# Ledger of designs, part 10: VH-VL binders against Type II restriction enzyme TaqI (taqIR)

Target 1, 262 residues: Type II restriction enzyme TaqI (taqIR), of Thermus aquaticus (p14386)
Amino acid sequence: ASTQAQKALETFERFLASLDLESYQQKYRPIKTVEQDLPRELNPLPDLYEHYWKALEDNPSFLGFEEFFDHWWEKRLRPLDEFIRKYFWGCSYAFVRLGLEARLYRTAVSIWTQFHFCYRWNASCELPLEAAPELDAQGIDALIHTSGSSTGIQIKKETYRSEAKSENRFLRKQRGTALIEIPYTLQTPEELEEKAKRARVNGETYRLWAKVAHHLDRLENGFVIFRESYVKSIELFLQKNAPTLSGLIRWDRVAQEALTAP

## First folded at step 1 (VH-VL)

Design r1 (framework fv_recaticimab)
Fold by ESMFold2-Fast, scan of step 1:
Structure r1 (fold): chain C 262 residues (1-262), chain A 118 residues (1-118), chain B 112 residues (1-112)
Amino acid sequence: as target 1 above (262 residues)
Amino acid sequence: QVQLVQSGAEVKKPGASVKVSCKASGYTFTGYYMHWVRQAPGQGLEWMGYINPNSGGTKYHQNFKDRVTMTRDTSISTAYMELSRLRSDDTAVYYCARDEGYYLFDYWGQGTTVTVSS
Amino acid sequence: DIVMSQSPSSLSASVGDRVTITCKSSQSVLYSSNNKNYLAWYQQKPGKSPKLLIYWASTRESGVPDRFSGSGSGTDFTLTISSLQPEDFATYYCQQYYSTPTFGQGTKLEIK
């Protein structure tokens, strides 16, 4: 809602629009994910938050992905060399580096989408939002403060899995609170409606994702972003229903009840 | 504190298989690799392979690749090493040993004596 | 495989003596990117399992007495016991972990 928050959003969107997504997809798509768990020292989340979230407070220019990766790598030469030596004996250094580069790129894209939600929220909504790398360890991406309570936010990419999972860490630690899944999809409404027509199963799910897609927008390069109307719909839903909300509010309920009419 | 307790001594005939167990306690079992190292009477130490208890992934020394199988059961914090088609020169003390991932063995089991005789 | 050679194969000494054991690798175990030597020393008492004494050529494992020290770089390494105690009579092994781990043949330290 502040002019400062609006400028931060504009700056971040300009950065996202500048990404050469087509070149990145060509370079990284054929590269398989490095499956080995990264040690704490190689966790890229603190650096992504420091550069792409906190840095906007000072209006700096953002690094493109390859420049960011080079800086991240250079700061961690010794723990990276030890990691490669430990788990990738006999592998080409260049091959492992490319694998880590592809992995970090996929993490960065997900994190940038989460940050866009947060920047859009701050520019458009009145309820305070908190985002920090510590929240990821709690199983949430952001925390929204309503009058007298707080709601956890988890940004949820399109899924067709119906896998039962153990209760989220945040909900176990903060009983009586709500955790809301904020859905997004990289597919267009038209693509999803076509899939719904062809589907033997999941037809209703495809149509629901098409509804979600109607509330999203795209930058010039195709990067999917959240509309102002999207976050305002979520804010209204929270204002109407808090503190009645508790537990996990799944993406499908959010799509049906919060994303009703723009 | 950290302990690795191995199964008891085995006497086998040539051609048989032996399965040695190693039960871990005093640390997070899935946080460390488990290696197997053997020592023939009056000889030095010979590395056989490891298992990552978290993923179940294994790596075996070329000399044992066709005869060794390493497994684990995370519910009881126990690692296993099975060596098949035993020969008399497989007579040795077999050790399990803990590793943070550097092939450095900070804690060892007490050893399991395997005797292969006709 | 990297071959590890120890000398001497056996050594007789008295309590209070300074003893030195040498280990040589067939190729360098120094990793230039992190400037660390991938070399360890173990102590094995009769009928017991090996015990880690030293890693990274010169770093003493927690709980290991100050009288044990390691030195060297690349292919040539030394384990020194500055003032031998009765409990130090054992066989000592060097190990490289630069590649697939291999051990020296051992040095048996015996009472004189």
Scores: ipSAE 0.000, ipTM 0.377, lowest interface PAE 20.0, mean pLDDT 84

Design r10 (from r9 with heavy chain Y99L D100G D101Y Y102D Y103W G104Y M105F V107L; framework fv_recaticimab)
Fold by ESMFold2-Fast, scan of step 1:
Structure r10 (fold): chain C 262 residues (1-262), chain A 118 residues (1-118), chain B 112 residues (1-112)
Amino acid sequence: as target 1 above (262 residues)
Amino acid sequence: QVQLVQSGAEVKKPGASVKVSCKASGYTFTDYWMHWVRQAPGQGLEWMGYINPYSGDTKYHQNFKDRVTMTRDTSISTAYMELSRLRSDDTAVYYCARLGYDWYFDLWGQGTTVTVSS
Amino acid sequence: DIVMSQSPSSLSASVGDRVTITCKSSQSVLYSSNNKNYLAWYQQKPGKSPKLLIYWASTRESGVPDRFSGSGSGTDFTLTISSLQPEDFATYYCQQYYDYPTFGQGTKLEIK
């Protein structure tokens, strides 16, 4: 849509393409991540929004991951000290720091994928999108405003797990509104179709993920991104159906009804 | 009860080194980060760096990192700040300060005056 | 580094006066996850160490008289002394603790 939104998307995609994903994956795969729930003060979302979501009028460079992690660590001296003393008393500081670094890398990759959806939306779609770290507390990643209504969105990585038992917080507090899951996968359509052919269970699920994969692109380093056609399909689905949508619109329904067949 | 007590005043010649101590009492020494801040005569406060007494890990301000060394001895609850290759403009009062759980300095030593003169 | 700019550099006042000191940071010190401003104010009397007055921009330290108040958010902060007392003549410093500590240049409050 706007020149400014298009420039922001292009700048962000240039950043994503510059990441040495293979080196980071090799570095963090053997590292045991810190699995304890992080307290509110250690939530990296505000820093991720500050460094990777802010509007770009010029062409500022985004921080690389290591610089981002150092900045996050330095700003959180006290809560990090408390967290480490409480849960890792007697462990080496270096060991815990490396474990948190690995955990934050995995979080950053997920959040960068969410931000790409939002940048792509702003560059391609007309419906306003709201993204802010405060929305995470509500159980959503972004909010899309339709005429007279708002729809929550959650970006959902490929999963084969059963649905959660309890309602999402956003739906619990905003009864009569809709929450839509926006699916993505790191696998290629070809990989997923092959898995579907060989599967004795989950065959239908593999085929649905293959359909999702057909609507995604990859940067030269392999980072998965959303196509313009993907977000436009979601916008059309919302424009057509928003007044009648309520509750959780699960990823498989989105794949079948919102994403057009390739 | 809770206090930081620093070593006494020092007079040094240019090129010498000085080592200032800061003894903690009334709290668990390893539960709080220890920072060092200096103040030249008639000037404002300048942060130098910190030490994590639990791990021994340090972080120094860029202006000092080639001349400062921060250490601690957990057996006597004491932090040390050593500044080498002293210049006349290192004349200052040097403070140790405890970083509280909310990241502000809630406890300060009384200060150690270091005078660098010929 | 976050640069702290404090004004005025000095101020002359009489007992009973209301005095205001301003502090500005080069970037926001508001942390959105906890909605707190990582900003403190210290009082320093000649020959003494700094004494914490206010933290989180507006919370008074235990034992600090209620005539001292802090306000502001993000990048612009104010320390106010509502009715100046003889013991309040000192130098005042703002400090951010959002990242590595940095201090304002100080405001010297003098009798006149």
Scores: ipSAE 0.000, ipTM 0.389, lowest interface PAE 13.5, mean pLDDT 85

Design r11 (framework fv_recaticimab)
Fold by ESMFold2-Fast, scan of step 1:
Structure r11 (fold): chain C 262 residues (1-262), chain A 119 residues (1-119), chain B 112 residues (1-112)
Amino acid sequence: as target 1 above (262 residues)
Amino acid sequence: QVQLVQSGAEVKKPGASVKVSCKASGYTFTDYWMHWVRQAPGQGLEWMGYINPYSGDTKYHQNFKDRVTMTRDTSISTAYMELSRLRSDDTAVYYCAREDYFWGAFDIWGQGTTVTVSS
Amino acid sequence: DIVMSQSPSSLSASVGDRVTITCKSSQSVLYSSNNKNYLAWYQQKPGKSPKLLIYWASTRESGVPDRFSGSGSGTDFTLTISSLQPEDFATYYCQQYYDYPTFGQGTKLEIK
């Protein structure tokens, strides 16, 4: 925890609060996501880290989303034209651009939520946290360092699906290491509790997500953020259990065992 | 309706440059890529390159890379193709053609501009 | 470049005849993600611009008579005119748009 980290968090939260989420949802909701895998040259993750993570380390300045997208696009005109020509022949430049804009917006929202966890962690917790775009290739969003070990973290949005069949890359590469899922939901506790009451299936899962929602806050525009108490609960869980933790610590276990602080 | 109208015939000397225009009407100029295709007398169709009217980005066929420049002016919905250092074998009809975003084929063609390169 | 080869180079036919023109690409122009062949056919009459007849290998452009049909997939394509009309005497070109556009050398359809 530092004064600088607290100021970085406050600055980032002001940026998030300034987003016109309702207008973006109206604009991008009807637009289908471009599902073709982006080549390395078009990966927006390094740009997102440059503008929304590393910027606060060096000089606190943020681009609005449209400005961010324009800068990403302008830096990549040749590889974009090649990509579009190869995979979207027959689509106008303007229509494909809007499709990629919608894709980058959805990616940016997810990454901003991940960054908020990291900013909140640095402002509130004592255990060191590493965040870097290279970690994405490992299948994790960040690393938290405990005494003698490191724990991978993956920010996990509300889901009702069965767990993935294949083991996460990070866990395969580093045997004896733990990966913890950090759950969040865009729904309110009240919405989730109402769904649990009416559910023919998933009722108990809705109640667990309601518990997760109780540990989250919202900015004025509705953007969901992590509370100080949330990250401190995770830190305490890791401090108490780190020597015995291995493999995947799934979101529901985190909700039951880690998110217990009042 | 949807139409591409090209500039008039040109007669040039070897070594000169020619600039052909293609004015679009009846659709949103920036929504469709514009290609240039030429045809020498009695020969087939030869693709020269394209311009993305939205970005201004161009791609030229290797045979024309060193001599061709494609530009556009969005304020008047006009694309341009300039070919420099003309040779006698550049004598051809030059077409602009719209690549439809939905079909990906050239659905609308200009009427063609005859360029004659003679001594 | 993807090389397009047409056969025959020229063909003599009479009104009412069934005519077939073949086009071969040096590599597949089938895009597996959307299952479409990036192949077009054009008609060009003397002194006129080419006119799009067929796109996606088999889809007729609006306003094109149903006697024109396209078939094939991958590397081998055919344009068929089921009952030749006087206005159909022209040169026909296939074109791929899977990569940077390339045209076949053309097939000249002449009156017998």
Scores: ipSAE 0.006, ipTM 0.458, lowest interface PAE 11.3, mean pLDDT 86

Design r12 (framework fv_recaticimab)
Fold by ESMFold2-Fast, scan of step 1:
Structure r12 (fold): chain C 262 residues (1-262), chain A 119 residues (1-119), chain B 112 residues (1-112)
Amino acid sequence: as target 1 above (262 residues)
Amino acid sequence: QVQLVQSGAEVKKPGASVKVSCKASGYTFTDYWMHWVRQAPGQGLEWMGYINPYSGDTKYHQNFKDRVTMTRDTSISTAYMELSRLRSDDTAVYYCTTDLYWEGYFDYWGQGTTVTVSS
Amino acid sequence: DIVMSQSPSSLSASVGDRVTITCKSSQSVLYSSNNKNYLAWYQQKPGKSPKLLIYWASTRESGVPDRFSGSGSGTDFTLTISSLQPEDFATYYCQQYYDYPTFGQGTKLEIK
């Protein structure tokens, strides 16, 4: 809605479009991801916010992924050494580093998608949106404010699970509030519709993800982004329902009830 | 509702072992580290270590590394802390705690288990 | 280990008083990339488990009265109670979580 928010979105989309996704996928796809849980000292989220959210306030230039990873690694030498010694003592340093690089790349892509939702929201919608690394500690990605009400936002990548693994921290700590899952998928509508036709199970779920995919767009390099119509549909849903919403509003309900136009 | 419920008070002789349990409910037990913190009478809080309930991996403070064993049973969402070769200065209240934000500060605590080591 | 030192070890005060408790870390607990101080404060009443009051040096936990405030950065931190109430007489602990957790020795707040 503001000229400044429009420019921020445009600058961020230029950054996303500049990523050599094909080269990254070729490099990281065959690499076994480090599956060991990362301790709190190795959490890359604060660094991702500093370089890809706050950066637009001070300088419209963003770090490339390799530079970001190198900065993260160099600032965490001691906790990285402890982590590697404890869980990977028999493995080569280079091998473990590449495994962590692949893991952080996958995390960065997810976070960039979440940031795109926020930039698009600020450029297209009237309801205020708050995004900060402190909200991750509360179990949400963003918070959308209405007059006298607030709704937690969690950006949700394609899933075929029937229920949440555990109750979200935001809902547990702040009873009477709502948390809405904002779905996205990296697959095209055509891919998902074909999977639905062939599915013995999950056919309805594939068709619902195909509907979600119709509300998404794709940059020239293939990076998936949110359409203006998508966030406006969510805003309308919240304006109509926010005072009565409570608890978890799952992605499938959002896809069925909130997403109304491509 | 998140709850951590610990086993009852114990009285032990020097040289014995004590095993304290902590039953978790109201969240997914395997998603979050379980920490153990103790407090001697009239003294401050002392971190002993943690267990990752998913993997069973542990990290112990150097002061306890040779005497403490942390385990868990995922089928009953229960963590255990066993301290061996007890000394009189191990007399303390032992707490299990969890950090449901993955930040390292503790928002949920068990009620505590009093362990008295006396000759 | 990061060593946490609290002062004073005990203090006596009256209801309505303003009280300040200090906490010092042996090394900085400020993470420069996110500009956050990895420091928490707890309240413990006799026979009870510690209760989280403040995290990130200055953020109050939900349900904690606004008379409690935290301040400071790097190695020097303070907990302030602006106007003591009878229920505030307790022991207070600082804790760092920049590295593996360590606690201060505690400050016992007693009625004068």
Scores: ipSAE 0.000, ipTM 0.381, lowest interface PAE 18.7, mean pLDDT 84

Design r13 (framework fv_recaticimab)
Fold by ESMFold2-Fast, scan of step 1:
Structure r13 (fold): chain C 262 residues (1-262), chain A 120 residues (1-120), chain B 112 residues (1-112)
Amino acid sequence: as target 1 above (262 residues)
Amino acid sequence: QVQLVQSGAEVKKPGASVKVSCKASGYTFTDYWMHWVRQAPGQGLEWMGYINPYSGDTKYHQNFKDRVTMTRDTSISTAYMELSRLRSDDTAVYYCARDLWFGELYFDYWGQGTTVTVSS
Amino acid sequence: DIVMSQSPSSLSASVGDRVTITCKSSQSVLYSSNNKNYLAWYQQKPGKSPKLLIYWASTRESGVPDRFSGSGSGTDFTLTISSLQPEDFATYYCQQYYDYPTFGQGTKLEIK
């Protein structure tokens, strides 16, 4: 709603559009990474918030990914030494650095998508949104403040697996609150509709993801972003239903009940 | 055998710039950070900064940030340190020094040193 | 910057002597998570480059004679030469690498 929030969104979208996604995919896709949990000291989330969420002042210029990775590496020589000695002893510097670079790139893409939702929300919606790296420890990406309560937000990439009922920490800690999954997909509506027509299994799930895709947009480089209509639909859903919502509101319910605007 | 071979002695006037080279051999040049450390006559060692030869990324000490530029050429395994707007108190021996692989910030191999004299 | 202070600034000794050089840091260079001291010692002979002797406060670099030993933790460190040899007359420097590198002012070891 504010001019400043609109400018922040436009600046962030310009940054996202500048990413050479095809080159990054070619560079990092073949890299086999050890899927070790990063220790607390190596968590890139605070750095991602510093450079891509908190850095918007007069004339923001977001760091490119390579510059971001170099700064993260330089700040953490001691914890990196311990981590690398444990998991990569005997490997070359180039091998280890590229492996961690690929790991951080995948994390950054996910977090940038999450930040786009938050920037779009602040530019378009009236309900207050809170985003902070501390929320990750609770299993949520953001909080939206509704009348008399808070609703947790979890950005959810396309999935076809059945998921268990919520054991989420946020829901356990705060009884009577809701956690809403915010779905997105990297596939086009046309791709998903074709898959639905040909599907032996998951046909209805493909159609539902196609519906989600219709509410998303793409930048020139192919980066998927949330439309204004998407966040406004979510806001309306929360305004209408928040007093009665509790527990996990799964992505498929959101797609069916909230994403209704063309 | 690891070797760091530096360019020869330089005599410069105040206000000039100097560019010192450091050619590495006997190891994979891009696997180890290269630092620059200077020593004024009869004085101790002063760290100036480093370059990561893999990425080209640099870090300079605050005292040198406005006057130093560190670069490298991976095709010839050579690092460079250029210091501009020279003053008489920049008279020193300039060393390149190899970091350990993780960027440990201590130095296992040193170049022979390049004497830079700044005099009127 | 972490300030490194060495004592003495110079020391006269004879071949066969035990020599002790002290280094103090303005703040601890012990990283509690790995229990390591980020402290190195170098030897520099006149007209030559520094040579690494000790790292992690007490680990001797390969090829360095066993008469050289490092000890200490936190802010107070010592380099000991147990039985001085003619080739050991040089200037010795401590260096911290807990933060960006800083060196002590040096201790010049001279023949009596």
Scores: ipSAE 0.000, ipTM 0.482, lowest interface PAE 12.1, mean pLDDT 86

Design r14 (framework fv_recaticimab)
Fold by ESMFold2-Fast, scan of step 1:
Structure r14 (fold): chain C 262 residues (1-262), chain A 120 residues (1-120), chain B 112 residues (1-112)
Amino acid sequence: as target 1 above (262 residues)
Amino acid sequence: QVQLVQSGAEVKKPGASVKVSCKASGYTFTDYWMHWVRQAPGQGLEWMGYINPYSGDTKYHQNFKDRVTMTRDTSISTAYMELSRLRSDDTAVYYCARDSYFGEYYFDYWGQGTTVTVSS
Amino acid sequence: DIVMSQSPSSLSASVGDRVTITCKSSQSVLYSSNNKNYLAWYQQKPGKSPKLLIYWASTRESGVPDRFSGSGSGTDFTLTISSLQPEDFATYYCQQYYDYPTFGQGTKLEIK
């Protein structure tokens, strides 16, 4: 942990706490999402890293979401024009723009949650963490360096799928390495425990997500963040097990074995 | 007991859109993903996509992702599948089907089917 | 996509017969980490929706008669109906769920 990393976390959390999540939900909830897949040149990920991950290298102010969207749009006028003409011919410019704005907002929220894990890790843990947009192409969100090895990290939002359908790209390309899923949920422990009680058959998945939720916190506006104890539990798990870890360490194993905070 | 009840048959012209509904009862609607599978006359089954009724998250098969929209209304436990820019080869029976509890992509309960005929 | 192939396309049988239907996937649907085969079987009667019979290649769905059994692993799977009953005449489909769902073309079981 460093003073600079602690300050970076504090600054990022103040940014997250400043988001008017309720107003964004009201604005974007009724908007039909642009569901056509975005081409590579419209991928907002590099811009999200530029403005919300690397911004603190020079201690700049974080952009609000609308300002971020305006910057992204203006940098991509040509590929946006091609995309809109190809898939939304005859739709109003305002309609398509608002649809893309709603889509980018949902992407940004997910990425901000991922960045919070990374900022919290750097402020609290000793093992080095690497985060960069090119790692997404490898199928991972971050890379944690253990003695003599590296472990891939994938931030995993709540899911009800019990088994992986296919092997992750990182694992297929990197024989003998480990990929650990870092679970989070937007639901409260109480909500998930009620869902577990309501489940007719197997409530085990809801109970595991309730356990995950107990290790998370919320900012004043409701934005879900990772506790210091959460990342320290993951670090301890990696320090104890890294030499024996290979393949996918699924979120439920992480919840059962790693998230055992006192 | 689990039931999935779909809307009635539709006849559409090429270029039109169709929206099929699937009303769930007998279980907690938000606990199970809802998939859409179609079957052209005399043909096999073709998966189109799913919606997670809890989150509203969707995943569409690449063959449909430019024309299909899946939504749900949790207040009435109903899922919807809208297919736009209809072609003659979209003539099929459209089924909603409930995923396994953990989202494994096998289907334990099916709606009765909605026949959609696309003709000029 | 994983391609599913069923054989035969149609089969004529009599009540009391043992029938077998085969299903082959273009790639393995066995996931080595959990040792499970991502394969299901459905029954569809004319004018009706499909009904789940078997999942995980060999697990019988609740309420499905013991005469239905599934076997196989990897790329080759079999559905067996021992002592065929009148209500079993239908079309049978295999489905993989190792990747996004794909179905076999179906096997129609007809009265001899």
Scores: ipSAE 0.000, ipTM 0.376, lowest interface PAE 22.2, mean pLDDT 85

Design r15 (framework fv_recaticimab)
Fold by ESMFold2-Fast, scan of step 1:
Structure r15 (fold): chain C 262 residues (1-262), chain A 122 residues (1-122), chain B 112 residues (1-112)
Amino acid sequence: as target 1 above (262 residues)
Amino acid sequence: QVQLVQSGAEVKKPGASVKVSCKASGYTFTDYWMHWVRQAPGQGLEWMGYINPYSGDTKYHQNFKDRVTMTRDTSISTAYMELSRLRSDDTAVYYCARGGYEWLDYYGMDVWGQGTTVTVSS
Amino acid sequence: DIVMSQSPSSLSASVGDRVTITCKSSQSVLYSSNNKNYLAWYQQKPGKSPKLLIYWASTRESGVPDRFSGSGSGTDFTLTISSLQPEDFATYYCQQYYDYPTFGQGTKLEIK
């Protein structure tokens, strides 16, 4: 909980609040997603970490999305040319560029949400958090260190799946450790409670997402962020339980056991 | 109907710069990459680089990277290639050509300008 | 750079002859994911701009006569003119677009 970490969080939240989310939604909503997997050379994660996680070490300002996309594009002209030639046979340059722009925007939004959790954690909690692009290769978004142990963190957007499809790479490689899913939703508690009332199935799941939504906040432009109380609840849960936790701690258990009731 | 029309012949002294224009018509200028290719008298074709008219992004062949600048003006559907610090061995016909992988059925350089003769002599 | 080598540098033939021009690349121009060869053939008549004849190694450009055909894969490619006509007097170039474009040195076709 340092002054510097508090300043970093405030700066990042000002950046998030400055995003014109409505204009981006109008621009990208009709655009088909580029479904083809991006090769290593085109992975935007290192650039997102450079501009939105490490930026405050070297420069206190954050790039707007269009400027970020232009920098990513210009740095990668050769691998982009190769990728487009091989996977987008018969498509105009304008179409492909706009499709990649829409894809990178959706990736950036999810990564900004992950970074907000990390900034909020560093500003509010005492347990050390490690976030780096190398952890993504291990199948996690961050590591939280307790006395004598570490817990993997995966930020998890609203889902209605009952079970994980496959075992996470981090859990396979580090037997006896835990991976905790950190849930968030873009829906309001009121929307989710209404869906729960109408649901033929998943009513209890909607109620759990409504509980998650109660622990989230929104900036003036509607961008969803984590409350101080949210990360402190997670810290307390880890302090009490970390020595006994192993395997996947799924989001619904986190919502029921870790997040404090209103 | 699809055409690329280039500027007229130029005669330059060594050390000068030349700027060749290429005006596109009959298609959406920003949908296709524009390549620049030259041909010295009695020699083969040599690729110099391309510009993406949508973004303005360029890629230059290593041999020209320190002397060539490719630009475009989307308001008049025109691409430009400027070559500086001219040498006598830059004497060639310079072509613009529409190309790349960026149409529904075609790849390669499918439409070419008529060429611009640049003569560099003392 | 991918180096393109053409042979022969020139050849002489009569109207009605079958003519074969060869092109070799220093590395494969076949992309395995889409099974396409990034290879084109151009015709250039004296004093004129090059004209695209063949792309994807074997696809004929619209308006190009059936007597022109392309074949080959990977590193070895051939342009064939099955029955030479007087208007086919020209220089022919192969070109790869797998990497940054490079051209062969050209083959001058002279009608006997």
Scores: ipSAE 0.010, ipTM 0.440, lowest interface PAE 9.3, mean pLDDT 85

